# Miniprotein binders against a2bj90, part 6

Target 1, 235 residues: a2bj90
Amino acid sequence: MSRSARRKTSALNTVLRVVEVFASIQGEGPFTGTYSVFVRLAGCNLRCPFCDTRYAWSLEAGKPLGVEELVEEIARYEPSLVVITGGEPLLQRHPLNSLVEGLESLGLRVQLETNGILPAPARDEQLWRVYHVVSPKDVPVRVPGAKLHPSWVDYARATGRAWFKFLVANEQHVREVAEYVAKLGIPRSRVYIMPLTPEKLDMKELLELHSRIASLAVKWRLNFSPRLHLLVQLP
Short names: E, the ipSAE of ESMFold2; O, the ipSAE of OpenDDE; V2, 0.75 times the mean of E and O plus 0.25 times the DockQ between their complexes.

## First folded at step 26 (miniprotein)

Design t26 (at its last look DockQ between E and O 0.75; V2 from the best seeds 0.00; counts 0 for: pae E 5.9 > 1.5, pTM E .651 < .8)
Fold by OpenDDE base, look of step 26:
Structure t26 (fold): chain B 235 residues (1-235), chain A 86 residues (1-86)
Amino acid sequence: as target 1 above (235 residues)
Amino acid sequence: SPEEIEEKLKELEEYLEWAEEFIKFAERLGDPLFLRFAEYFLRFLEEEIEELEKTGDPEKLEEAKEKLEELKERIEELKKELEEKK
């Protein structure tokens, strides 16, 4: 490999396309209630009709930020957790591994949000060490092109650092999730169901939906994820 | 590319099926939440169709538009039925 090719590969591994960086409360999944810095990466390999972050779908929606600069920016917030989200963060896997290395060097905990289409981290990746919330888009509402990569099940079993979060609107969706996770051999203790919201609901409608889905979670013996940030009107 | 257009058209077909499923849930359950899901999916489909109109196959796009209008009519009928029951 020429010196020029090594410089291009090194530059590609040190720059992320970032839509936004903000502090809030993690509203979803196993880390609900945690004071977190969110790093929203640009680019997604899906076009989910129910996406609340459509502005992140294009890579061009993100600004190029150096990993070192981004680590310094994140550290200033003194977060209890760094949440890497976006469109699909794993589209930027190489610089994302460098980001994780930087954050872990500061003793910061990292959680990734992913749609699970791309392969789970390998043991040699820095991403292997972090927490993952996988949100499959093939069940219950099948988003075109969505298929959970089987390596996420293996990663979850090997590390205990993965959970699976499913968007549901009714009992039929919860049944389909229960059948899906049983078929894949995903432990129910790793499964969260979360209210699918069609749009920005009012507080009454949002609470009613949360109540309905939470009751179904109990009935079906699954974990419940709120959309806590929506309930408390945070980003 | 033609291949990217064909893939997007298949995506539209799957989304139309889901929009119809949400309408069926709204019809069956009488739950206004499912009506709003259906409307949300239809708005998404409108946006995707408008994007494809710039580059897509006119014939397949017309079929998708016809199906979209059928589903919109079903939603408007369902809205009237839900208003009459209040």
Scores: ipSAE 0.522, ipTM 0.812, lowest interface PAE 1.1, mean pLDDT 91
Fold by ESMFold2, look of step 26:
Formats: structure tokens, C-alpha cells, sequence
Structure t26 (fold): chain B 235 residues (1-235), chain A 86 residues (1-86)
């Protein structure tokens, strides 16, 4: 039966290309400090110069894992939060929705990290019900190819389950972020500014940068995101 | 593809502009941390140029390489100036 063959081919899309699975602390954004399992998916649609996970850019970096196997492995860690990150996880949207379904069926709380280029979840997607931290890369850093899809603002408004996180190094960057979010209608309560960290920054420089950006967050009445895992030297 | 190479060259130019802006901030503010950002962008660009040389036209990359070297020299000069002020 040809219909049977087409169904079998569609079912093979329940495999994810996974770079790594590990337990740590969520170090960024609204869930900072939470005991988490990180699932790093392969593939990215950007080449950010400040990316510290460049090894996840290629789909070839990922090992194929079945969604059911992955759900069981994640559950054994007994996480308080499952963080789906990458690369850009939404490049693997279809099997990602299957993963989310499996995790939620076990009562596991899920957060996705995305650069926001691909559209926000539709109402009929499993991803609709999870939390999202959206990190636009077109302001202030202006990574080529980056553009926040407008559906993320609509999604945040409709669900309250999205926050927007921006890498900044100075007050001019913070002004640009403030202007950008105001223009898009993103309320400041949903906005995080986070230190833009050069590779191989020592601890003294990390602390100074955190202090600088935290002070700016207070001055501009924005939320501050640390890079806590770097400060405490966790993966 | 030729289109992919042209896109990468535009990307290189954008990041060179960013590196130069951070050097300018370091100079105006007297803060060497901004030189660390510039170095970060330049290291990324060195890696991208190296990859493009494997398949690309080295003459098209020459302007980017020259600007890259110019900025590296400017960073080293400014590092010395900022250290002497301390």
C-alpha cells in the first residue's frame, strides 16, 4: 500500500539531531538558578561571532536520537526544567514538537531558547504551551541574517510565555534595545539585558561586566540576566 | 556558490565595522574591555576567511584581510597606550 509507505516515511521525522544532553543550572533569563537538563540541538541559521557553542552550527554535529529514547533519558535526570537549546532548535521544529509532547506528558516543565528568526508556535503546536526565551540578534549586535519574526511579539502578548533577551556591552546598546522594544510594543517587564561576553573573559572582567550591565538594567528599568553558569563555572 | 561567497563577504564587512566601532569606544572611553570585544570579532573573521580561502577567490578576500590586519595593529597600539595610562 502506497499510503502505508507514505505514512512510514512521515513517521521517520521523529528523530532529532542532538549535540549533547547534560544537567546543569539555567544561568540566563527568567529561570536563572533552576536545576535543568539541557538538550542542545544541532543546526543554526546564524553565525554569531559571539557564539560559544559554534560546535552546534552544523547538523552533522548532531547524533540522531529517537524522541522516545530522548524523553526517557531526560526524565532519568529528574529535572526541574528542560531547556531546549542549540544551534537554533526551531530548525528541527517537527520532531521538536514530538519531544515537547513527550516531556509534557511526564509533567516536565520545558523552556526553549531561540533567536526568533523562525515563526512563533501556532496554537495547534505542542510548543504553544512551553516557555520561550527569544534572543533577537538584529539589535544591538546586528548579526547578518538576523531578523525577529513579528509573530513572537503577538505570541508573547497572547500567551505571556515569551521573554526577550538582548546581549549588550554599554549604555548605547541599551538605548538601542529600549528603542527597538518600544517600537515593537514589547513591554519592559518582558525584556532582559545580558552581558555580551567576549570569548575567554577572565573572572575579574566577567564580574566587572556584570556589574556594569546590572547597573544599566536598574537605570533603564529593564530586567537583568546574568550569565550565572560562567560565574560559577558550570557547563 | 558565488552567491554564498558574496553573502559571506558582506558579513565580513559588517563584523569589521563592529570591531572598528569597539576600538573607537575603547579609545574615547579609555576602557580596554572594548578592545576584548574587537579582538573577539576579529578572531571570528580570521576563522571565516580561512574557511573561504579553501573554496573562494583570494583576490576578493584581499581587502578584508588588509583591513583585518590594520585593525589588529591598531588594537595592539591602543593596548599599549591604555596600559601606559594606568
Amino acid sequence: as target 1 above (235 residues)
Amino acid sequence: SPEEIEEKLKELEEYLEWAEEFIKFAERLGDPLFLRFAEYFLRFLEEEIEELEKTGDPEKLEEAKEKLEELKERIEELKKELEEKK
Scores: ipSAE 0.142, ipTM 0.587, lowest interface PAE 5.9, mean pLDDT 85
ESMFold2 (binder alone), look of step 26: mean pLDDT 77; pTM 0.694

## First folded at step 27 (miniprotein)

Design t27 (at its last look DockQ between E and O 0.78; V2 from the best seeds 0.00; counts 0 for: pae E 3.8 > 1.5, pTM O .693 < .8)
Fold by ESMFold2, look of step 27:
Structure t27 (fold): chain B 235 residues (1-235), chain A 86 residues (1-86)
Amino acid sequence: as target 1 above (235 residues)
Amino acid sequence: SPEEIEEKLKELEEYLEWAEEFIKFAERLGDPLFLRFAEYILRFLEEYIEEAEKTGDPEKLEEAKEKLEELKERIEELKKELEEKK
């Protein structure tokens, strides 16, 4: 492609459909407790019954933002971590790689949240260098259309920059997760179990569920993820 | 298209089975928390069926609606049973 055509294509691919940008605490996974800026991208390839962010499912829920503008907005928050989430962020893979490039040029640490259906980053992608929390939706219960792409396990092994997080409600679910990760060769050190939370739990119920799942994590020698933002009532 | 309708029906059946499994957990374990999981899935399915009716055959969806109402009834009966055993 000519330089003019390349510039036109890049301009089209440097726009992201963004639902919201906000500062909060990362409440889940290996970076729990970190002051973070969340970038919620529009569009998802799943319709999970327990999704807490159903408003991000449609691509039309997002507003177009230029990557350079977005990098500047994020930088103003002075985050310790930039969490790219959604919907499913990898549906906007090309401009997402441009965003990551911009954020890393400023020395900002980036974490991606993904359902793992689309392939892991290739070595020549900017996404190769960021942290990933992969939440497969085909275990313990199967969300229709969910299937972890096998490249995520290879990526985790090659880079050490991916962790796998599973929603569980009871010990049977934990057993199923343990069997699943053993079959795929995912080491326990990379696995988190997190409470599956129905809506409208009061604080006492939420704490009890956290206690139940944390106890199971210890019993099964898996990492535990809270939903800390729910416990401290942050977005 | 007929293919799209059949895929939506398959998804509905899988979610209904998931809700039913939570009801069975509630019954077997005597733990009403699992009924709240089932209720959450059923509320989602009401919206999912509403969207599917815009693009599908309402007659084919009637079986899913009937099963949904059956599971709602089972939840209410089990709530009474679990509360009375306390």
Scores: ipSAE 0.315, ipTM 0.700, lowest interface PAE 3.8, mean pLDDT 87
Fold by OpenDDE base, look of step 27:
Structure t27 (fold): chain B 235 residues (1-235), chain A 86 residues (1-86)
Amino acid sequence: as target 1 above (235 residues)
Amino acid sequence: SPEEIEEKLKELEEYLEWAEEFIKFAERLGDPLFLRFAEYILRFLEEYIEEAEKTGDPEKLEEAKEKLEELKERIEELKKELEEKK
């Protein structure tokens, strides 16, 4: 490989397409309530009808940002957690590994949000060391092109650093999730159900939906994820 | 490519099936929330079809539009039924 090809591959591994960087509270999953910096990456391999961040679907919606500059920006917020989200963060896998390396070198904890379509981290990736919340889009609501990659089940078993978060609207959806995770051998302690919201609900409707889904979580012996940021009116 | 068009049309069919599932939930449960889910999906499908019209197969897009209109009519019927029950 020529010196020019190595420089182009090196440059591609050090730049992310970033939509936004902001500080807030993690509203969802096992880290709910944690003061976090969110890094929303551009580009998604899905077109979920219920997506709250449709503006992140295109890679062109993101600005190119160097990994070093991004690490410095994140560090200024003094976060308790760095949440890598977006469309689908794993579409930028190579520079994302470099970002994780930089953040871990500062002693920062990192959580990835992913739809689980792309393969789980390999043992030689920096991503292997971080926390992952996998949100399958094939169950209970089937988004076209969504399929959980089998390697996420193996990764969860090997590391204990993965959780699975499912969007649900009713008891039928909760049943389908329970059957799905049982079939895959995913422990119930690693499964979260979260309210599916059709749009920006008013606070009364949002609370009622949370109450219904939380009650179903107890009945079905699954963990409940709120949408806490919506309940407390944070980004 | 023809294969990319066929894949997008298959995606559109899966979204229409999902919209129909939420309509059936609204019908069965009488819950206005599921009606709002169906309406939200239909609006998404309208936008998706408009984007697909720029690159898609006109005949299959027309079939998808016809199915979308059928689902809109079913939603309007359900709205009337829910208003009459109040």
Scores: ipSAE 0.399, ipTM 0.746, lowest interface PAE 1.6, mean pLDDT 88
ESMFold2 (binder alone), look of step 27: mean pLDDT 77; pTM 0.706

## First folded at step 28 (miniprotein; also named t31)

Design t28 (at its last read DockQ between E and O 0.51; V2 from the best seeds 0.00; counts 0 for: pae E 2.9 > 1.5, pTM E .762 < .8)
Fold by OpenDDE base, last read:
Structure t28 (fold): chain B 235 residues (1-235), chain A 86 residues (1-86)
Amino acid sequence: as target 1 above (235 residues)
Amino acid sequence: SPEEIEEKLKELEEYLEWAEEFIKFAERLGDPLFLRFAEEILRFLEEEIEELEKTGDPEKLEEAKEKLEELKERIEELKKELEEKK
């Protein structure tokens, strides 16, 4: 491959399509309560009917931002964590590795949110070094095209830097999750169940749902993830 | 483009199937939460259909609308049944 082809591939590896950058509290998973900068990347390989970020599904919904500029923008917030989310961040895997390298060079901790369809990081990727919260959409909700890539189980075992966050609405869903993680050999200590929430829940309904799912988490001996940002009305 | 319209029509079909699956869960489990999900999908589909009416295939859009209305009726029937059980 010519020097020109490598330069074109390097230039493509330095730009991300970004929907939004904002500071908030991480509301979900093992880092709940952490002051975080969220980087929402554009593009998703799923069309989840319960998605609260449908505006991020198109790659065109994002603005092209340079990795260096984005690192500088993130650093200005003095975050305790950088959360990379979006539609599916791993659709932008190459520039995302460059972003992670930049953020880690500043001593910033990084956590990725992913649907787990795409392969886990390889050992030679910068993404290997960060934390991952995998939110499978094949169980219990069975979103079309969703399937957890088996490499995430291996990554979790090898690194201890992955957790699995499952969306659940009732005890049947929690049972299906428990059976699924047992079958895959995922340690229960790495499993979170989180309320599946419709957009139009009022605060009472939202709290009742949280209470129901938290009680099921105790009963089934699983970790509970709130949707804390919804409960405290943060982004 | 015609290709973008065809892709969007496939997305509509997939969402209609999802709405129906949530209705079936509500019917089977008696959990009204699944009706709320179905209603959310159907509202989204209604908006998307209205956008596609400007440029889409009229026959495929009519089929999608007919299915949308069928699912709305099933939701309303099931809401009534769940209220009568309270």
Scores: ipSAE 0.478, ipTM 0.782, lowest interface PAE 1.4, mean pLDDT 90
Fold by ESMFold2, look of step 28:
Structure t28 (fold): chain B 235 residues (1-235), chain A 86 residues (1-86)
Amino acid sequence: as target 1 above (235 residues)
Amino acid sequence: SPEEIEEKLKELEEYLEWAEEFIKFAERLGDPLFLRFAEEILRFLEEEIEELEKTGDPEKLEEAKEKLEELKERIEELKKELEEKK
């Protein structure tokens, strides 16, 4: 069997626990503004107070869906980007690699969102070749148990395919991020700061917080990430 | 299990410290938005404590509940102070 045929056969026999699949705009990080299909995988290894997708925490929240079926569903949207998110997608690492294989065989660009607790992709994984936005939850937001695996920095350095995104609320948080990334050797071109938003913000408050954090990004020479989907009221 | 309960209690203490940091930000910066961050953490903790009370020892949780109530009182006092300063 050819390498292509072997990978297609593997995709047919692998199942993912999927909470939802939907089209929207990527609202965060380096690909902000891109027409995207989001695949939200079930299960998370964290319980974050500020999580707005608590419905994806349990693995049971996902429905089993075959990788081939999922690839076909995603392809029908004709996305410019496929965003794999969750929960924590790397909890379903093996079938996730099969999904990536299927999507890449169709020439689709893939981005993964991860809290970075589980290790970065190995060189022989399909995930090695996709883009990653890593959102550590131990600085400054201090979620217990949220320790960034050191392999993500090595992976970012080796491939140029990872960026690091941090939730911040004030300048002290930005200082903590700056010190953290300097210690790890992460260049500022790979670092995004993003507004930490509480529940039930009105638009005026949301814009004020965006303005505050954007100004700090300029001051500290870091990239700014909006939460664009909140500003334009998309999922 | 007792080990799981003890680890959860340690996590509750860390979250309480984090909520207190937001309260201090609100006071030092004069910005009541930070009290909303603290309140959100405390609401999360109330849910976690409720779950642990169903499967754990209520006396082990009492210290966390006392601290949580203390922080709620500080939030209400500071809200009044910040509103008067406006």
Scores: ipSAE 0.621, ipTM 0.841, lowest interface PAE 1.7, mean pLDDT 89
ESMFold2 (binder alone), look of step 28: mean pLDDT 80; pTM 0.752
OpenDDE base, look of step 28: ipSAE 0.411; ipTM 0.753
ESMFold2, last read: ipSAE 0.428, 0.354, 0.433; ipTM 0.774, 0.728, 0.775
ESMFold2 (binder alone), last read: mean pLDDT 79, 79, 80; pTM 0.746, 0.745, 0.753
OpenDDE base, last read: ipSAE 0.381, 0.374; ipTM 0.736, 0.736

## First folded at step 29 (miniprotein)

Design t29 (at its last look DockQ between E and O 0.91; V2 from the best seeds 0.00; counts 0 for: pae E 6.0 > 1.5, pTM E .775 < .8)
Fold by ESMFold2, look of step 29:
Structure t29 (fold): chain B 235 residues (1-235), chain A 84 residues (1-84)
Amino acid sequence: as target 1 above (235 residues)
Amino acid sequence: SPEEIEEKLKELEEYLEWAEEFIKFAERLGDPLFLRFAEEILRFLEEEIEELEKLGDPEKLEEAKEKLEELKERIEELKKELEK
């Protein structure tokens, strides 16, 4: 069987529920500024009131796409980074591992965004080799049902491929994050604080909040994550 | 299922507590940003309550709806104070 024919046959039974695929700039975390293709998967195991992608919460929001066809679509963008996000992408773990395998076979660099409730990848998963930005929702905002699975700390230590990003609005939040990561043994070099931005902030308010949180990052010796795409008005 | 409905009711109550904490932060710090967070939580809760009412059992929702309206009033009062 030709490579193309084998790929189509293999992908027919591996389907992802996909909300959207688009090119933009990664605006958050350690890969800020990278030309990226975003793959937003449907379904989430949280209902955060401050979520800016509520349209991805339901699995029904996604259209079924075969993994092989999705890999080909992503590759046409020639991305420097493929960002898999959602909802919570790990709810579709099995076909997600197939997608990662396809992307890596083409030499594409992959980053996953997760709320960290489901366990970190095992060594025999394709996801083991990709980068992860883990955004726990149990501190400081304490979303009901949120709890960082402890395997993410072990995974970060074993692989060096995970970073932890926390939404904060003020110094009290930053203090809570600092105490939380110290208790879990997460080193500062792996921790980002990012502005918690309500809807309907104007540009002046956005910049003031960025300045406040950036100053706190310096004070507390933590990394700062912007929401760069909001500042430059990209999707 | 009935079990899922009970879990969602518990989550609604916890979110109401968070909205109240943000209102308290706005009051103590004089920072209207926290009122915007509280409003977003309450808007989210209104959507969740509408979905739960479609599934029945409106008596269990009455306490949550009363608290939600109380917090909306407190936000409006505090907005007037902070705009000064």
Scores: ipSAE 0.113, ipTM 0.565, lowest interface PAE 6.0, mean pLDDT 86
Fold by OpenDDE base, look of step 29:
Structure t29 (fold): chain B 235 residues (1-235), chain A 84 residues (1-84)
Amino acid sequence: as target 1 above (235 residues)
Amino acid sequence: SPEEIEEKLKELEEYLEWAEEFIKFAERLGDPLFLRFAEEILRFLEEEIEELEKLGDPEKLEEAKEKLEELKERIEELKKELEK
């Protein structure tokens, strides 16, 4: 391989396509309420009709940022957590491992948000060490092309650093989630149900939906994830 | 490619089935929230159909369009029932 080809491959491992970087409160999952820096990566392998971040679906929607520059930008916010999200962050797996290494070297905690289609981290990846919230889109919402990769169940069992967050709109969806996680052997303590929110809900409708789904979480003995950022009008 | 078009048409069928499921939830539960979900899916399908029209294959696309219009009519009928 020529020196030019090695420089191009090294550059590919150190550059991320980033849509946005912002500070907010983590509104969802096990870290709800945590002061966080969000890194929204570009590109997704799904087309969810209910996606609130459709602008992140294309890789071209992101700007190329160097991992070192991005680590410095994140560190300036003094975050309690770094949340890697986007379309699907694991589409940028190689430079993402380099980002995680940089952030962990500063003692920063990292959480990944993923749809769980791509394989879980291997033991030799930097991603093995971070927290993961897996949001399957096959159950109950049946997004085309969605299928949970089985390695996430194994990763969750091996590390205790994974949780599963399911979008639900009614009790039938909650039943389907309960049956699905039972079949896969996922402990209920690692399962979150979250309101599926259509576009243009007002605050009253949003609160009523949260109340209904939270009551179902108690009835079905599952954890509840709010959409806290929507409730408190944060990004 | 013809294979990419066939995969996209299969995705459209799965979304149409999902929209119909939400309509059935709205009918059964009397909850207009599920109509809003069905409408959101149908709007997304309209966008995807417009993209596929640019790629060609009119016959399978017409079947998807006919089903889309059927589901829109069912939503509008059910809206009028739930507003009473």
Scores: ipSAE 0.487, ipTM 0.788, lowest interface PAE 1.3, mean pLDDT 90
ESMFold2 (binder alone), look of step 29: mean pLDDT 80; pTM 0.752

## First folded at step 30 (miniprotein)

Design t30 (at its last look DockQ between E and O 0.75; V2 from the best seeds 0.00; counts 0 for: pae E 4.9 > 1.5, pTM E .678 < .8)
Fold by ESMFold2, look of step 30:
Structure t30 (fold): chain B 235 residues (1-235), chain A 86 residues (1-86)
Amino acid sequence: as target 1 above (235 residues)
Amino acid sequence: SPEEIEEKLKELEEYLEWAEEFIKFAERLGDPLFLRFAEEILRFLEEEIEELEKTGDPEKLEEAKEKLEELKERFEELKKELEEKK
């Protein structure tokens, strides 16, 4: 078999189950405000009560799409950032690494959003060079089965490419986050607190919650993450 | 499988405790926003229990359903009380 034929056979294993691809702004975390293309992968290993993307929980919610097709579709948007999210994207780790390779070859900047249950990237993975926003679901929101894999802290320390984002509703939650990150040795500069947002809040309630959490971020000397896309009514 | 259903039931019990905590916050602080958090968790629990009734053991679900109804009653009482306050 020629080298070309072997590459074609290998490419047949590079399919992702994709729920949606769309352009918007990154509304959360360290890249807030960046013109982004979002790639929402199907499947999740959690069922969080406040999940705003429940439609991505099942793998069957995604359509199979080849990595090369995805790269071409993403490139047409001319994004400043590609955000890979889901569900939990690391459930599709192998083809995800292929997608990252394709995006990197075009010089596109990539950020992954993960609940951190599965291990951080190994040094020999394409995901090693990607930015990661890790949202642990075991503090203060105690979703059953959600434990942050300890490799994420090691990865953040080794690469400087990971941040930790926590959903909070009140000061007791912020105290729990502060204790948790101190115990794990996560510096405050890598920690974001973000409003825990039920579905269908009206704008007044949304603003009140943002104000509450932002004030707590200042008080506790933590970074604040808005849900900016909700405030400006973008997808 | 029966063991997977049992794990899902344990998860429901933990979410019921979470809903109860938000109801307690709403009661203690007198803050209607915590009722909105509780409302969403109660809705989530209703949907999850309905889904499990299709495949689960009805007797094991009965305890979760009873707790859910207890929390819904407390929620409605607090909602009425907070709406009547100035």
Scores: ipSAE 0.210, ipTM 0.632, lowest interface PAE 4.9, mean pLDDT 86
Fold by OpenDDE base, look of step 30:
Structure t30 (fold): chain B 235 residues (1-235), chain A 86 residues (1-86)
Amino acid sequence: as target 1 above (235 residues)
Amino acid sequence: SPEEIEEKLKELEEYLEWAEEFIKFAERLGDPLFLRFAEEILRFLEEEIEELEKTGDPEKLEEAKEKLEELKERFEELKKELEEKK
């Protein structure tokens, strides 16, 4: 390989397309309430009609940022957790592994949000070491092109560092999730249901929906994820 | 590509089925929340159809458009019924 090819491959592994970096409270999943820095990566392999971050769907919506610069920016917030989200973060898998290496070298905890379409981390990836919240879009909502990659079940079993978060609107959706996770052999302790929220809910409607879905979580013996950031009006 | 258009048309069919499912939930449950989801999906479908029309294969979209219009009509009727019950 020529020196030029090595430089191009190194450059590709050191730049991320980033939409935004911000500090907030993790509003969702097993880390709810954690002071976090969010890194929203650009590009998504889905087009969910209920997506609250449509502006992140295009890779061009992100700015190119160096991994080193991004690690320094994140570190300045002194986060209790770094949440890597976006469209689909695993579309930028190579530079994302470099980012994780940088963050872990500083002793920062990292959590990835993914739709689970792309393969789970391999043992040789830096991503293997982080926490993952997988949000399948094939159940109960049937987003076209969404299919949970089987490797996520294996990763969850091998590492204990994955959880599965499902968007639900009613009891039928919760039933479908319960059947789906049972079929895949996913332990219920690793499953979260979260309210599917339309864009224009007022605070009263949002609270009522949370109450309904939380009650269903108890009934169906599943974990409940709030959308805490929406409830407390944080990013 | 023609293959990408066919894949996108298949995606539209799945979204149309999903919109219909939310309308049926709203009809059955009388819950305006499902009507709001249906509305979001219908708007999304309209946007996606408009984007596909720009690719130069509008004839393949006619079935999807017809189904979308049928769902929009059902949505508007149901919206009226649910507003009258408030």
Scores: ipSAE 0.502, ipTM 0.798, lowest interface PAE 1.3, mean pLDDT 90
ESMFold2 (binder alone), look of step 30: mean pLDDT 78; pTM 0.730

